# VHH binders against Transforming growth factor-beta receptor-associated protein 1 homolog (tgfbrap1), part 15

Target 1, 275 residues: Transforming growth factor-beta receptor-associated protein 1 homolog (tgfbrap1), of Danio rerio (Zebrafish) (Brachydanio rerio) (a4ig72r23to297)
Amino acid sequence: RINIECIECCGQHLYLGTNDCFIHHFLLEEHTTAKGKLAFNAQKLLHKYLGLKKPVVELKAASALERLIVLCDSAITVVDMVTLEPVPTGGAKLKGVTAFCINENPVTGDAFCVEMAVVLARRRAVQICTVHEDRVQMLKEVTTPEQPCALSLDGYNICLALSTQYMILNYSTGASQDLFPYDCEERKPIVKRIGREEFLLAAPGGLGMFANAEGISQRAPVSWSENVIAAAVCFPYVVALDEGFVTVHSMLDQQLKQTLSFRDGQLLQDFEGKV

## First folded at step 4 (VHH)

Design g30 (framework vhh_7z1x_3)
Fold by ESMFold2-Fast, scan of step 4:
Structure g30 (fold): chain B 275 residues (1-275), chain A 120 residues (1-120)
Amino acid sequence: as target 1 above (275 residues)
Amino acid sequence: QVQLVETGGGLVQPGGSLRLSCTASGFTFSDYYMNWVRQAPGKGLEWLSGISGSGGSTSYADSVKGRFTISRDNAKNTLYLQMNSLQPDDTAVYFCAADFSWGETLYDYWGQGTQVTVSS
C-alpha cells in the first residue's frame, strides 16, 4: 500500500513523497466556483521513482535555485524542481541525516548557496551549513538538549521539535523559549516557517498552533485532524496530510477550504470529505 | 579514489591513553564532517565523536564525553582521536568515517579500521 510520507509546496506546485520512494508533482489551480467559493484543482504533472526501496521522509524547495532537496534513506540529494532528475554535479552529499530544513531568511548573503540546517543521527545538536554547487561548508554547531525530531529555521531562530516538547532557540543571542508539550513517538511532529519570525506547529488535539520567539501567538489555531502527519505552506494557505487526504486551510482565517483525496497517484476532489 | 587510513591502535593498559590518526585522500577534506565510530567484538557499530569541516564544532557520545577528544589538521588532511582513561569496554575496532558526499551516490567513505585492545 502506497502511503504519503511528506508534503512540500512552492508557489502553486505541490510535491508529495511516498513510502515506495516516489515524488509526485502537482499544480494547484485556484478558482472561484459558481457559488462564489474558492476551490483548488490538483493537476498531476509527473512522478519520479528515486531508485531506492525506502520512504521519502522530507522534501524542501530551494526555489531561488530551482532545486528540490530530498531526504531518503538518511541521505540528502538534490533534484531539479521541474524534471525531478538528479543534479549532475560531483559535489558533496549529506548522509546520516535524520531531519533538515532550509533557511528561507538566511543569515549569509551568498546568492550561490543555500543555507541549511541538518540533524545528524545520534547527535544532540543542529549543524548549520551552506550548500554550494561543489561543496558543503559547515558554519556552526548549535547544541540542543536532545536529538531534535524535526526543525525549522528563520534567521537565527531555530524552532525544534524535541521528544516531549517544542522550543525556539536563538543561536546568536542564546535566548530560548519553551513551547507546548507533545509526544513524538505517538505522531510525527510538524514545524513549518510561515513568515518572518513565525512558525506553525502541530499540537495535541488536532490543532495547528502559531508561535514566535516570544512564545505562542495570539493568532487563532488551525483546526485539523488529530491524524495530520505533514504540512506545507502555500501562502496564504497551509496544506496538511491526513491519512490519504490533503486538506487546504487558510492561514488568514484558519478555516478548512477544501479536501483532496489521494487515489491511484492522483489528487482528486473529495465530495465526502467536503461535506 | 577516496581513501581513509586509520593508524595508532594497539594494546594499552586500563587507565592508559592512545592517539588515533586518520589520513584522508581523494576528496576535499576540509569540506567534510568527520566521525569516529567503533565496533566491539560481537557488537554493532557505535558512533563516538564528530567534528565539523572547519574544526570549530565537535560532538561526543555520552560513553566517551570527557575522556576522548576529536581534532583535525586540514593542512595535513588528518583526523585525530585522543583517548584518555581507557577501560576494557573501549576494546574495539575504531573506524574513521566521512559520511557526507554531494551527488547521486549514497556511498559512505569508511576507513579499514584500527584495533584497540584495553587489557592488563
Scores: ipSAE 0.000, ipTM 0.148, lowest interface PAE 15.8, mean pLDDT 79

Design g31 (framework vhh_3k1k_2)
Fold by ESMFold2-Fast, scan of step 4:
Structure g31 (fold): chain B 275 residues (1-275), chain A 120 residues (1-120)
Amino acid sequence: as target 1 above (275 residues)
Amino acid sequence: QVQLVESGGALVQPGGSLRLSCAASGFTFSDYYMAWYRQAPGKEREWVAGISGSGGSTSYEDSVKGRFTISRDDARNTVYLQMNSLKPEDTAVYYCAADFSWGETLYDYWGQGTQVTVSS
């Protein structure tokens, strides 16, 4: 009945957003298996109802500020990363948002500004903005061929999920690079920044593909499932959500390391396939 | 200091046309999404049309599609709304807005608006 809609990972902390407007917060703890290898146990710390009875669509940790940024009911709100209580913003909310990301490689280099990219409903553009305590300053509007379904930012490079393909736009130079095609009607697009100049994208055939600004990668794909709907990067791992299962793959060797089942608000280890 | 000044509103008969203008100052106009809103007495303010800072993308509320056209002149810091085939239901005060805040109260830059009345 309860479906997980999004996932975010920050250090040892795992956050799940649900269709009934909860955030579930887990602590990942390492342990040694009977085969002598490391695995993770997910200890539930808390869960918080956000009051809207709408799906939590996206979560992003801003760890330097100890904040979690939440997209729910087409509005961005900010909560405390530990307590999940709303952070007062004077009541102001950024509304009409269909997708967002944080620039973890900020262009201005200003440590006192959070750079964010947002997609607003009914616009074929990405809005680059700087977020201050009580206001949002629009820095740049970057036109796109259509309204993006998902996006990720690395400096001046915007990786976009469009209806039939992924692409990268450099909004400083105006250069663009078409990436591989997909169909948004058949697969929910996923775009995640994994580091400087590199992105992880959901591709047809149950693959997580890596790409740089030129559409090239020397890293082999991750094999997950065609039902993956969300992913989070927790270097050196990628954590993916697949219809009630959370999978952990290493980005170093692209191998599946662990599967966790979400049942009754808990994440439980699946030991059936771990021999 | 941000200012938005609307003009062009008038009394017009059903089926008539009007062109509204909004003169903007105090910000880098070409970088901002511009929009038109309207508010009839006793009703909430309604979004009508929008145009991207590049001018490459426009969007409209369903009831005005095919009748209204939004455009901009970045050299003059002006956004326009061409209204054709006007209906009595289009009677409202029309406001322009720059996309600028986490909430509308954070930047209170709504001008006095311009009154459009469509009557027989």
Scores: ipSAE 0.000, ipTM 0.179, lowest interface PAE 13.5, mean pLDDT 79

Design g32 (framework vhh_vobarilizumab_d1)
Fold by ESMFold2-Fast, scan of step 4:
Structure g32 (fold): chain B 275 residues (1-275), chain A 120 residues (1-120)
Amino acid sequence: as target 1 above (275 residues)
Amino acid sequence: EVQLVESGGGLVQPGGSLRLSCAASGFTFSDYYMAWYRQAPGKGRELVAGISSGGSTSYADSVKGRFTISRDNAKNTLYLQMNSLRPEDTAVYYCAADFSWGGETLYDYWGQGTLVTVSS
């Protein structure tokens, strides 16, 4: 059976990566229910097999370039966001990668590159790189206490998931802020940029917690289950993957708005207590 | 077999100058983008300066106007001229060859480094 491994959102477009090496692309369309509630229908646009027979581990939208960056089989590749066809770069890929993110608030002034943060296998560091058509250039290595399990980047602020805790590190100032503890062997870490200087993290007890660079948040937590393994930000919503279900929460009131079930390659509407 | 060998590091006083060299072998040096990186104790590596195969240069903001990167393709050698040195420039300096997208693992073509200490 097909299991969803990762999720990414860009505008109204939802992307799911699967254990059998597919990307499934959906369009989320708003409608109002008979009871006046906002709900989403997920229209399947296409799916694409990547040819590797390995899980798609992570997806990240580079929306300014209309590209989707894919981590599969410890390698980063780039596809077109609309067609899911490989970008004609001669099949170029970056290998030995265990985690990555892109900087939606880049600190470089170069408009011809994508700024990425990359974790390489067996490295206690984050590599800040620029990706060009013909080369990869490392800009800076940022040392970390251990190899990060997951990360997100906003300008100079890196939010890191380590094995026993989350941490925010500003690599320009060297300031660091330890966050709450967790156990990466008991639950999959989640760390997502939700806006300028603000992150969303999976906490013990089934909570999605918000934090700024100082570890403070004025938003109430999102109530997730202990089984949430991936999330994506579709402001003002957060979409999360929970045991074959996709949940939609508002980041404005932190309430569950909708649950969708992934069955036979489709996303079907399902409500709590109503199957 | 790719080899990068840095030299020219040492102890200098603030305001002093130092020239680093990197001798490259085992690849077609003239075809590669070359760079200098540095790493201070307890910090990660950072890009200092880069130079393309055609000679176009780029610099970190902290070293612009003080450092000059250059290359001699006939000698397979990369240089970094460092002027007006500051205590903040204290680091191990590394020579690197940058790959095209889809190349081998990052750090496969790094030198062993040369220590620069700026202290009075």
Scores: ipSAE 0.000, ipTM 0.272, lowest interface PAE 13.0, mean pLDDT 80

Design g33 (framework vhh_vobarilizumab_d1)
Fold by ESMFold2-Fast, scan of step 4:
Structure g33 (fold): chain B 275 residues (1-275), chain A 120 residues (1-120)
Amino acid sequence: as target 1 above (275 residues)
Amino acid sequence: EVQLVESGGGLVQPGGSLRLSCAASGFTFSDYYMAWYRQAPGKGRELVAGISSGGSTSYADSVKGRFTISRDNAKNTLYLQMNSLRPEDTAVYYCAADFSWPGESLYDYWGQGTLVTVSS
């Protein structure tokens, strides 16, 4: 059976990565119904097999370069956002990768240079790199208390999912802030940047919790299931993956706005139990 | 076959100067981007300075105006001129070659490093 493993959003474009090594690309269009309620249509643009018999573990959009960065079979590859065809990286390869993210608030002012953070297997550290059109260059290694399970980056602030807790580490000052505990063996950790100095994290009890750089919750939590395994930000919405369903919550009022089911390569509205 | 050998490290007082050299062999040196990285005690490696095959340079903010990277393609040698040294410059300095074009990653070709200690 085809399972969705990861999800990424860039503007109105939604990307789903599957356990059978496909990327599915959709265009999300919102409209207002006659009752004044928001609704979304998901139209499929394309799907692409990446040539491996391995799950697509993580997807990140690098919109400035029109690239999608893919983690599959413990290796980073780069594809074109529109065609999903592999892009030559001048032979540069990142292997042995367990997690990664991009810095959407980069510390450099170069708009055509993507800052990326990478976790390597069996390393208690994060590698900060720059991705150029034809190469990858290491900038800095940031030591962590243990190998991170997931991460997100905002400027100098790294939000880390460790085995029993989340934390924020500022790698410029060395300051750290412990966040709430969780168990990585009971649920998949989720860490997403939603804005400047603001993160969304999966918490026990079916909650999506918000935290700023000081670890303080700035918004009421999103109520979702314990089975959420991935999320993406389409501001002002958060899109989450829950047992073959894609849910859309507003970050403004934290309410569920829509549910879409993934079936036969399509995203379909759930009309049995409208909310 | 590819070898990078650093030299020129040592003990120097704050405000002093050192010149590091990296002798490269086993590849066409003039075709590749070259860089200096450093690793301070208890910290990870960080980029200090880089130089393209055409001579364009880049520097970390902490060393701008104090350090100068240069290359001699006839001698297959990379240099780092370090002026106005500070205690926080204390680190092992590594030479690296960027082989992204021929299919080799930046992480595959590092020198052994040379220790720079800035202390009174």
Scores: ipSAE 0.000, ipTM 0.354, lowest interface PAE 12.3, mean pLDDT 81

Design g34 (framework vhh_vobarilizumab_d1)
Fold by ESMFold2-Fast, scan of step 4:
Structure g34 (fold): chain B 275 residues (1-275), chain A 120 residues (1-120)
Amino acid sequence: as target 1 above (275 residues)
Amino acid sequence: EVQLVESGGGLVQPGGSLRLSCAASGFTFSDYYMAWYRQAPGKGRELVAGISSGGSTSYADSVKGRFTISRDNAKNTLYLQMNSLRPEDTAVYYCAADFTWSDTYLYDYWGQGTLVTVSS
């Protein structure tokens, strides 16, 4: 059976990665329902087989380069975000990778490269890199207490999912802030940047919790199930994968706005546009 | 076999200067992006300065205006001129050759390093 493994959102574009090595690309179009509520139509644009019989485990849009970064078979591959074809200058692989993220608040200030954080297998460290059209350059190695399971980056702040706890580490100052505990064997960790100095984390009890660099937030949690395995942020919305369903929550009021069902490579809407 | 051999490190007082050299062999030096990294005690390695095959340079914010990277393709040698040295510059300095998207080893094209100590 085809299962969705990961999800990414960039503007109106939604990308789903599957266990059989496909990327499914959809265009999300906002409309107002007959009841005056906002909802999204998901129009399928294409799907692409990446040539392997391996899961696509993570996707990230690098919109400044018009690229999609793909983690599959412990290797990072770069494709064009419209055609999903490997690009001549970005189609190479970085191997031995277990997790990665992009810095959407980059510290270098170079508009023509992308800052990326990479976790390598069997390393208790995060590698901070710059991605150029023709190469990857290592900027800095940041030591961590254990190999991170997942991560997100905001400027100098790295939000880490460790085996039993989330943590924020500032790699410029060395300051760290412990966050709430969880169990990686009970729940797949999720950590996403939602804005400057603000993160969304999967917490025990089926909650999406918000935290800043000090570990606090004024936002109430979003109500997820304990089966959420992936999420993508497209402010003001968060899109999450939950038992073959894609849910859309608003980060402004933390309410569920829509549920979509994935069937035979298509996203089917709740025809009422209701919770 | 790719080899990078750093030299020129030593003990220097704050405000002093040192010039590091990296002798490269086993590859076509003129075709590669080259860089200097450093590692302070108890910390991970960080990029200090880089230079393209064409001579375009980049620097970490902490060293801009104080350090100058240069290369001599005829001698297969990379240089780092370090001026106005600070105690915070104390580290082992490493020479590195460019790696491609396909590489999984961020440290495989590193030299053995040269120690720079800045203290009074």
Scores: ipSAE 0.012, ipTM 0.486, lowest interface PAE 8.0, mean pLDDT 82

Design g35 (framework vhh_vobarilizumab_d1)
Fold by ESMFold2-Fast, scan of step 4:
Structure g35 (fold): chain B 275 residues (1-275), chain A 118 residues (1-118)
Amino acid sequence: as target 1 above (275 residues)
Amino acid sequence: EVQLVESGGGLVQPGGSLRLSCAASGFTFSDYYMAWYRQAPGKGRELVAGISSGGSTSYADSVKGRFTISRDNAKNTLYLQMNSLRPEDTAVYYCAADFSWGDLYDYWGQGTLVTVSS
């Protein structure tokens, strides 16, 4: 069976990474059913085999550059967002990478196109870097209490998934805020930036919890499954992967809007009007 | 065989100046982006200044207006002119070259110690 390992959303575009080393690219279209409910149709645009016998672990859209950044076999590569063809880097890869994210609120602003944070294997640190067309430049190494399992970045605030809890670290001021505990042995950690100074995190009890830099939730949690392994933000929606299903929740009312099943490389609705 | 050799570090009082040099060999120096990084005691490495093959420069906010990065392609040498030094500038300074997209820590020199007394 083909398992979906990761998901990324950019505008109306949905990308799925699989355990057999494919990226599947869909166009999401919202429409109102005859019963007045919202439903999502996923039109498959293409799929691409990346040439490895390894899972695609993480995908991030760098939309300003029209690039998709791919983590596979502990290495980062860059592909074109539309064609999924590798971007010329002489075949080079960032190796030894266990997690990464894009800073959607960059601190270097006008000096660089894209900021990226990278976790290297066996390092209790986050590498802050800039991605250019032809190179990657390290800006700063930020020391962390342990090797992060997952991360998300908002300006100077790094939201970290550690082995037993989440935390936010401001690497400019050195301030830190402990968040709630979890168990990485029981639950795959998920942390996503949903907006300025706001994160979405996978919590015990099948909950998606929201938190700002002070650890305060501004929204009611979303109810998902304890088996959720990945999520992507497509404002105003959050899309999550749960045992071969893709669920769509609204971040405005935290309600489940749609469930899609992945079959034979397609995303299919269960029944018309079912949310 | 790529080599980067830093020199010019030393002990200086606050407000003083130092010029660091980095002698590069084993690659076509003029084609590559070059940078100075530093690592203060108990901290991770951070970018201080960078210079492109064409001479475009960038600086960390903490050193902008005080430090000047430059290069001499005929001599395969990178320089960092440090003025108005502060105790906070105390660190080991490293020369680095961007050879590929492959590694965040491509080629680094051994470093040169700068101590600003205070």
Scores: ipSAE 0.168, ipTM 0.616, lowest interface PAE 5.0, mean pLDDT 82

Design g36 (from g01 with F99Y S100T W101Y Y104T; framework vhh_vobarilizumab_d1)
Fold by ESMFold2-Fast, scan of step 4:
Structure g36 (fold): chain B 275 residues (1-275), chain A 119 residues (1-119)
Amino acid sequence: as target 1 above (275 residues)
Amino acid sequence: EVQLVESGGGLVQPGGSLRLSCAASGFTFSDYYMAWYRQAPGKGRELVAGISSGGSTSYADSVKGRFTISRDNAKNTLYLQMNSLRPEDTAVYYCAADYTYGETLYDYWGQGTLVTVSS
């Protein structure tokens, strides 16, 4: 059976990674329903087999470079966002990776490189890196209390999913802020940057909780199900994977706007008026 | 087998200078981006300076204007000239072939050389 493992959104473009090592690329087309409601149609543009017959675990868009960064079989590879063809590297790739994210508020300020955070297997640390056309360069190793299960980065602030809790660590100052507990064996952790100094995290009880570097939020939680396994942020929307469905919530009013179902490599719109 | 061997570390007074060397073997040195990293007591490793195969250089803000990275491709050797040293520069300095392949970012690291800046 084909299962969706991860999701990424960049502008109107939606990318799904599957357990059989495909990336599916869709264009989201917004329209107005009969009386002023916004809805999306998903047009399939492409799908690409990556050749490994392993799950695609994580996808991140590096739009400044027109690249998609892929975690599959514990290795980071880079593909073109449009063609999904691998960037020629002569076999060079970052291996032994269990989690990664992109810094959308980079510390370096270089518009022509991407700042990335990487977790390596069996390491209680995060490696802060820059991605260039021809290489990845480690800038700094940040020690963590345990190997992170997931992470998100905003400037110097790293939001970490540990085995029993979330936390935010500022790697410039060394300050840390414990967040709410969870159990990584019962729930797949989700942590996403939604804006400057603000994160979205999967909490027990089917909630998407917002937090800043102090663990505080002005936003009400998003009502997810207990079965959400992945999410992508494309402001003002959050797109989540929920039992073979893709849900779209607004982060402005925290309301469910749309549900799409994944069938036979297509995203099919649920007609909200049916049920 | 890839080997990186650092030398040149030692005790120096504030305001002094040291030159570190890294002898590389087991790979085509001239094709690789090379870098110096350091690890101060109680901290993680951080980038100090990098140099491309073509000689383009980059520096951490904390060392810019004081440190100079250079390479000699004929000798397969990387250098770090450290001037105007400060107590904050006290660290173990590591040579790295800053290239992403293998099982870890640390596949091509030297053993490190200790630099102590103290009166």
Scores: ipSAE 0.026, ipTM 0.544, lowest interface PAE 6.9, mean pLDDT 82

Design g37 (framework vhh_vobarilizumab_d1)
Fold by ESMFold2-Fast, scan of step 4:
Structure g37 (fold): chain B 275 residues (1-275), chain A 120 residues (1-120)
Amino acid sequence: as target 1 above (275 residues)
Amino acid sequence: EVQLVESGGGLVQPGGSLRLSCAASGFTFSDYYMAWYRQAPGKGRELVAGISSGGSTSYADSVKGRFTISRDNAKNTLYLQMNSLRPEDTAVYYCAADYGSSEGYLYDYWGQGTLVTVSS
């Protein structure tokens, strides 16, 4: 049985990583329904087996380089965003990786390198690095209270999911802001950059909470479910994975707009959902 | 056996200069990307400067315009010329080498470090 493990969105392109080591690539086509509602159809473009019998646990788009960064079997692989074929990185491969993210607001002045944050197994630290065509270069190691379970990066601000709480750390100033508690054994942590110095976090009670370096935002939360295990931001929408369903919520009014079901490698409109 | 041996560290006053050297042996130096990292007390290691086998250089924003990385392939030696030193440059400076064939995130080889203290 094919289970979706992770999701990434870049422009109109939706990528799903599965437990059987495939990436499924879809084009989201926006249209207005006969009732005047905005809806999406997902057109399957291709799928690619990555050659490992392990789940794809995280996907991040590096759109400036037309690359998709893949975490599978504790190793980072770089693939072409269109063909999903592996791109040689001069033989360099990141291994022993448990979590990573891309800095969409990089502090590095090089427009053609990708700034990335990486968590290595059994390390109470985040490594900030740059990805080049031929290699990966470590810029800085940032000490954390425990090994992060998930993370997202915005400039110098890193939002961390620890085992019992979320926090934001500015690795330039050393300032930190504790956020709300959760239990990583009860629900999978989700941290996503939404832009404008703000993050979206999965909270207990089926809520997507907004936070920044000053703490929890006064912005109304997204109402999703306790079963959401992954999310991707495609402003003004958040696309979330909920037990084999892909849900689309608006970040403007925080309402569910659409549900798509994943069956036999396809995303199909769910007519049982209220959209 | 691969060895990286740093030298040239010491005590210097703010505004002063130091030149660090890293003597490499046991590998084909000219094929390797080389870098200088530093670690201040209680902090993690951070990149200072890097240089490719082809001579392309990269610098941390905090040292741009003050530090210059260079290499001498005939002598298997990496250099870091440090000018206009500041108290915040105080750290142990490490030499690192990366062939690009490693399946790891961090550099293949590291030196033991050389201490630079900038005090007034």
Scores: ipSAE 0.075, ipTM 0.571, lowest interface PAE 4.9, mean pLDDT 82

Design g38 (from g01 with F99L S100G W101S G102D E103S L105W; framework vhh_vobarilizumab_d1)
Fold by ESMFold2-Fast, scan of step 4:
Structure g38 (fold): chain B 275 residues (1-275), chain A 119 residues (1-119)
Amino acid sequence: as target 1 above (275 residues)
Amino acid sequence: EVQLVESGGGLVQPGGSLRLSCAASGFTFSDYYMAWYRQAPGKGRELVAGISSGGSTSYADSVKGRFTISRDNAKNTLYLQMNSLRPEDTAVYYCAADLGSDSYWYDYWGQGTLVTVSS
């Protein structure tokens, strides 16, 4: 059975990674309904098999380079975000990876590299690195209390999902802020950067909680299903994945705007809506 | 057979200088990117300086203007000249070689050499 494992949003483009090693690429178009409400139509542009019988675990758009970064079978690969064809990386390989994110508020000024944070298998640490044409350069290893399950990066602030809690570490100052508890065995952790010094995290009770570096939120929670397994941010919207359903919430009013069903490789308006 | 052996660490007072050496063997040293990393007590490893096969250098902001990385391809040796040392420079210093990693982006690390900056 085909299950969606991860989701990424970049402008009008929505990418879904599946357990059978496909990427499905959709164009998401906002329109006003006859009732005067905002709604989204998803048009399928492409799907691509990546050649492995392994789930696509994480996707991240590096839009300035027109690249999509893919985590599959514990390895990072780079594809063209339009064609989904592999892009040569000069022979550089990054293996043994369990989680990654891109710094969308980079601390380096190098325009020719991607600043990235990587979790390596069996390491109680986050590797801060830059991806260059021919190599990956490690900048700093940031020690963590345990191997992180998920992470997001904003400048020097790393928001971490650990086994029983979320936390934020500032790797320049060494300051840390414990966030709320959760259980990674009961629910898949989600951490997404939504803007400067602001993160969105999956919380117990089917909530998407917002937090800044001090653990304070200026926004009301998003109401999710308890089964949400992935999310992507395309401000002012957050799209979340609940098995066969994609939900679109506004981060401005935290209201559900639309539900789409993933069926036979297509995203369709759900006739009965999401339960 | 690839080996990296660091030397030159020791105890030095603030404002002092040390020169670290890394003797490399088992690969064609002149062809590869080399780097110095350090690990302070209770912290993770961080890049100090790097040097390409062509001699292009990069430095961490905290050491720029004080440290100089260099290489002697005839001797298969990497150097780090450390001037104006500060207590914050206290760390174990590691030599690293990037030979095309399939597990980490640095395939080989030395055992490290301790630098202690205190009065």
Scores: ipSAE 0.153, ipTM 0.606, lowest interface PAE 4.6, mean pLDDT 82

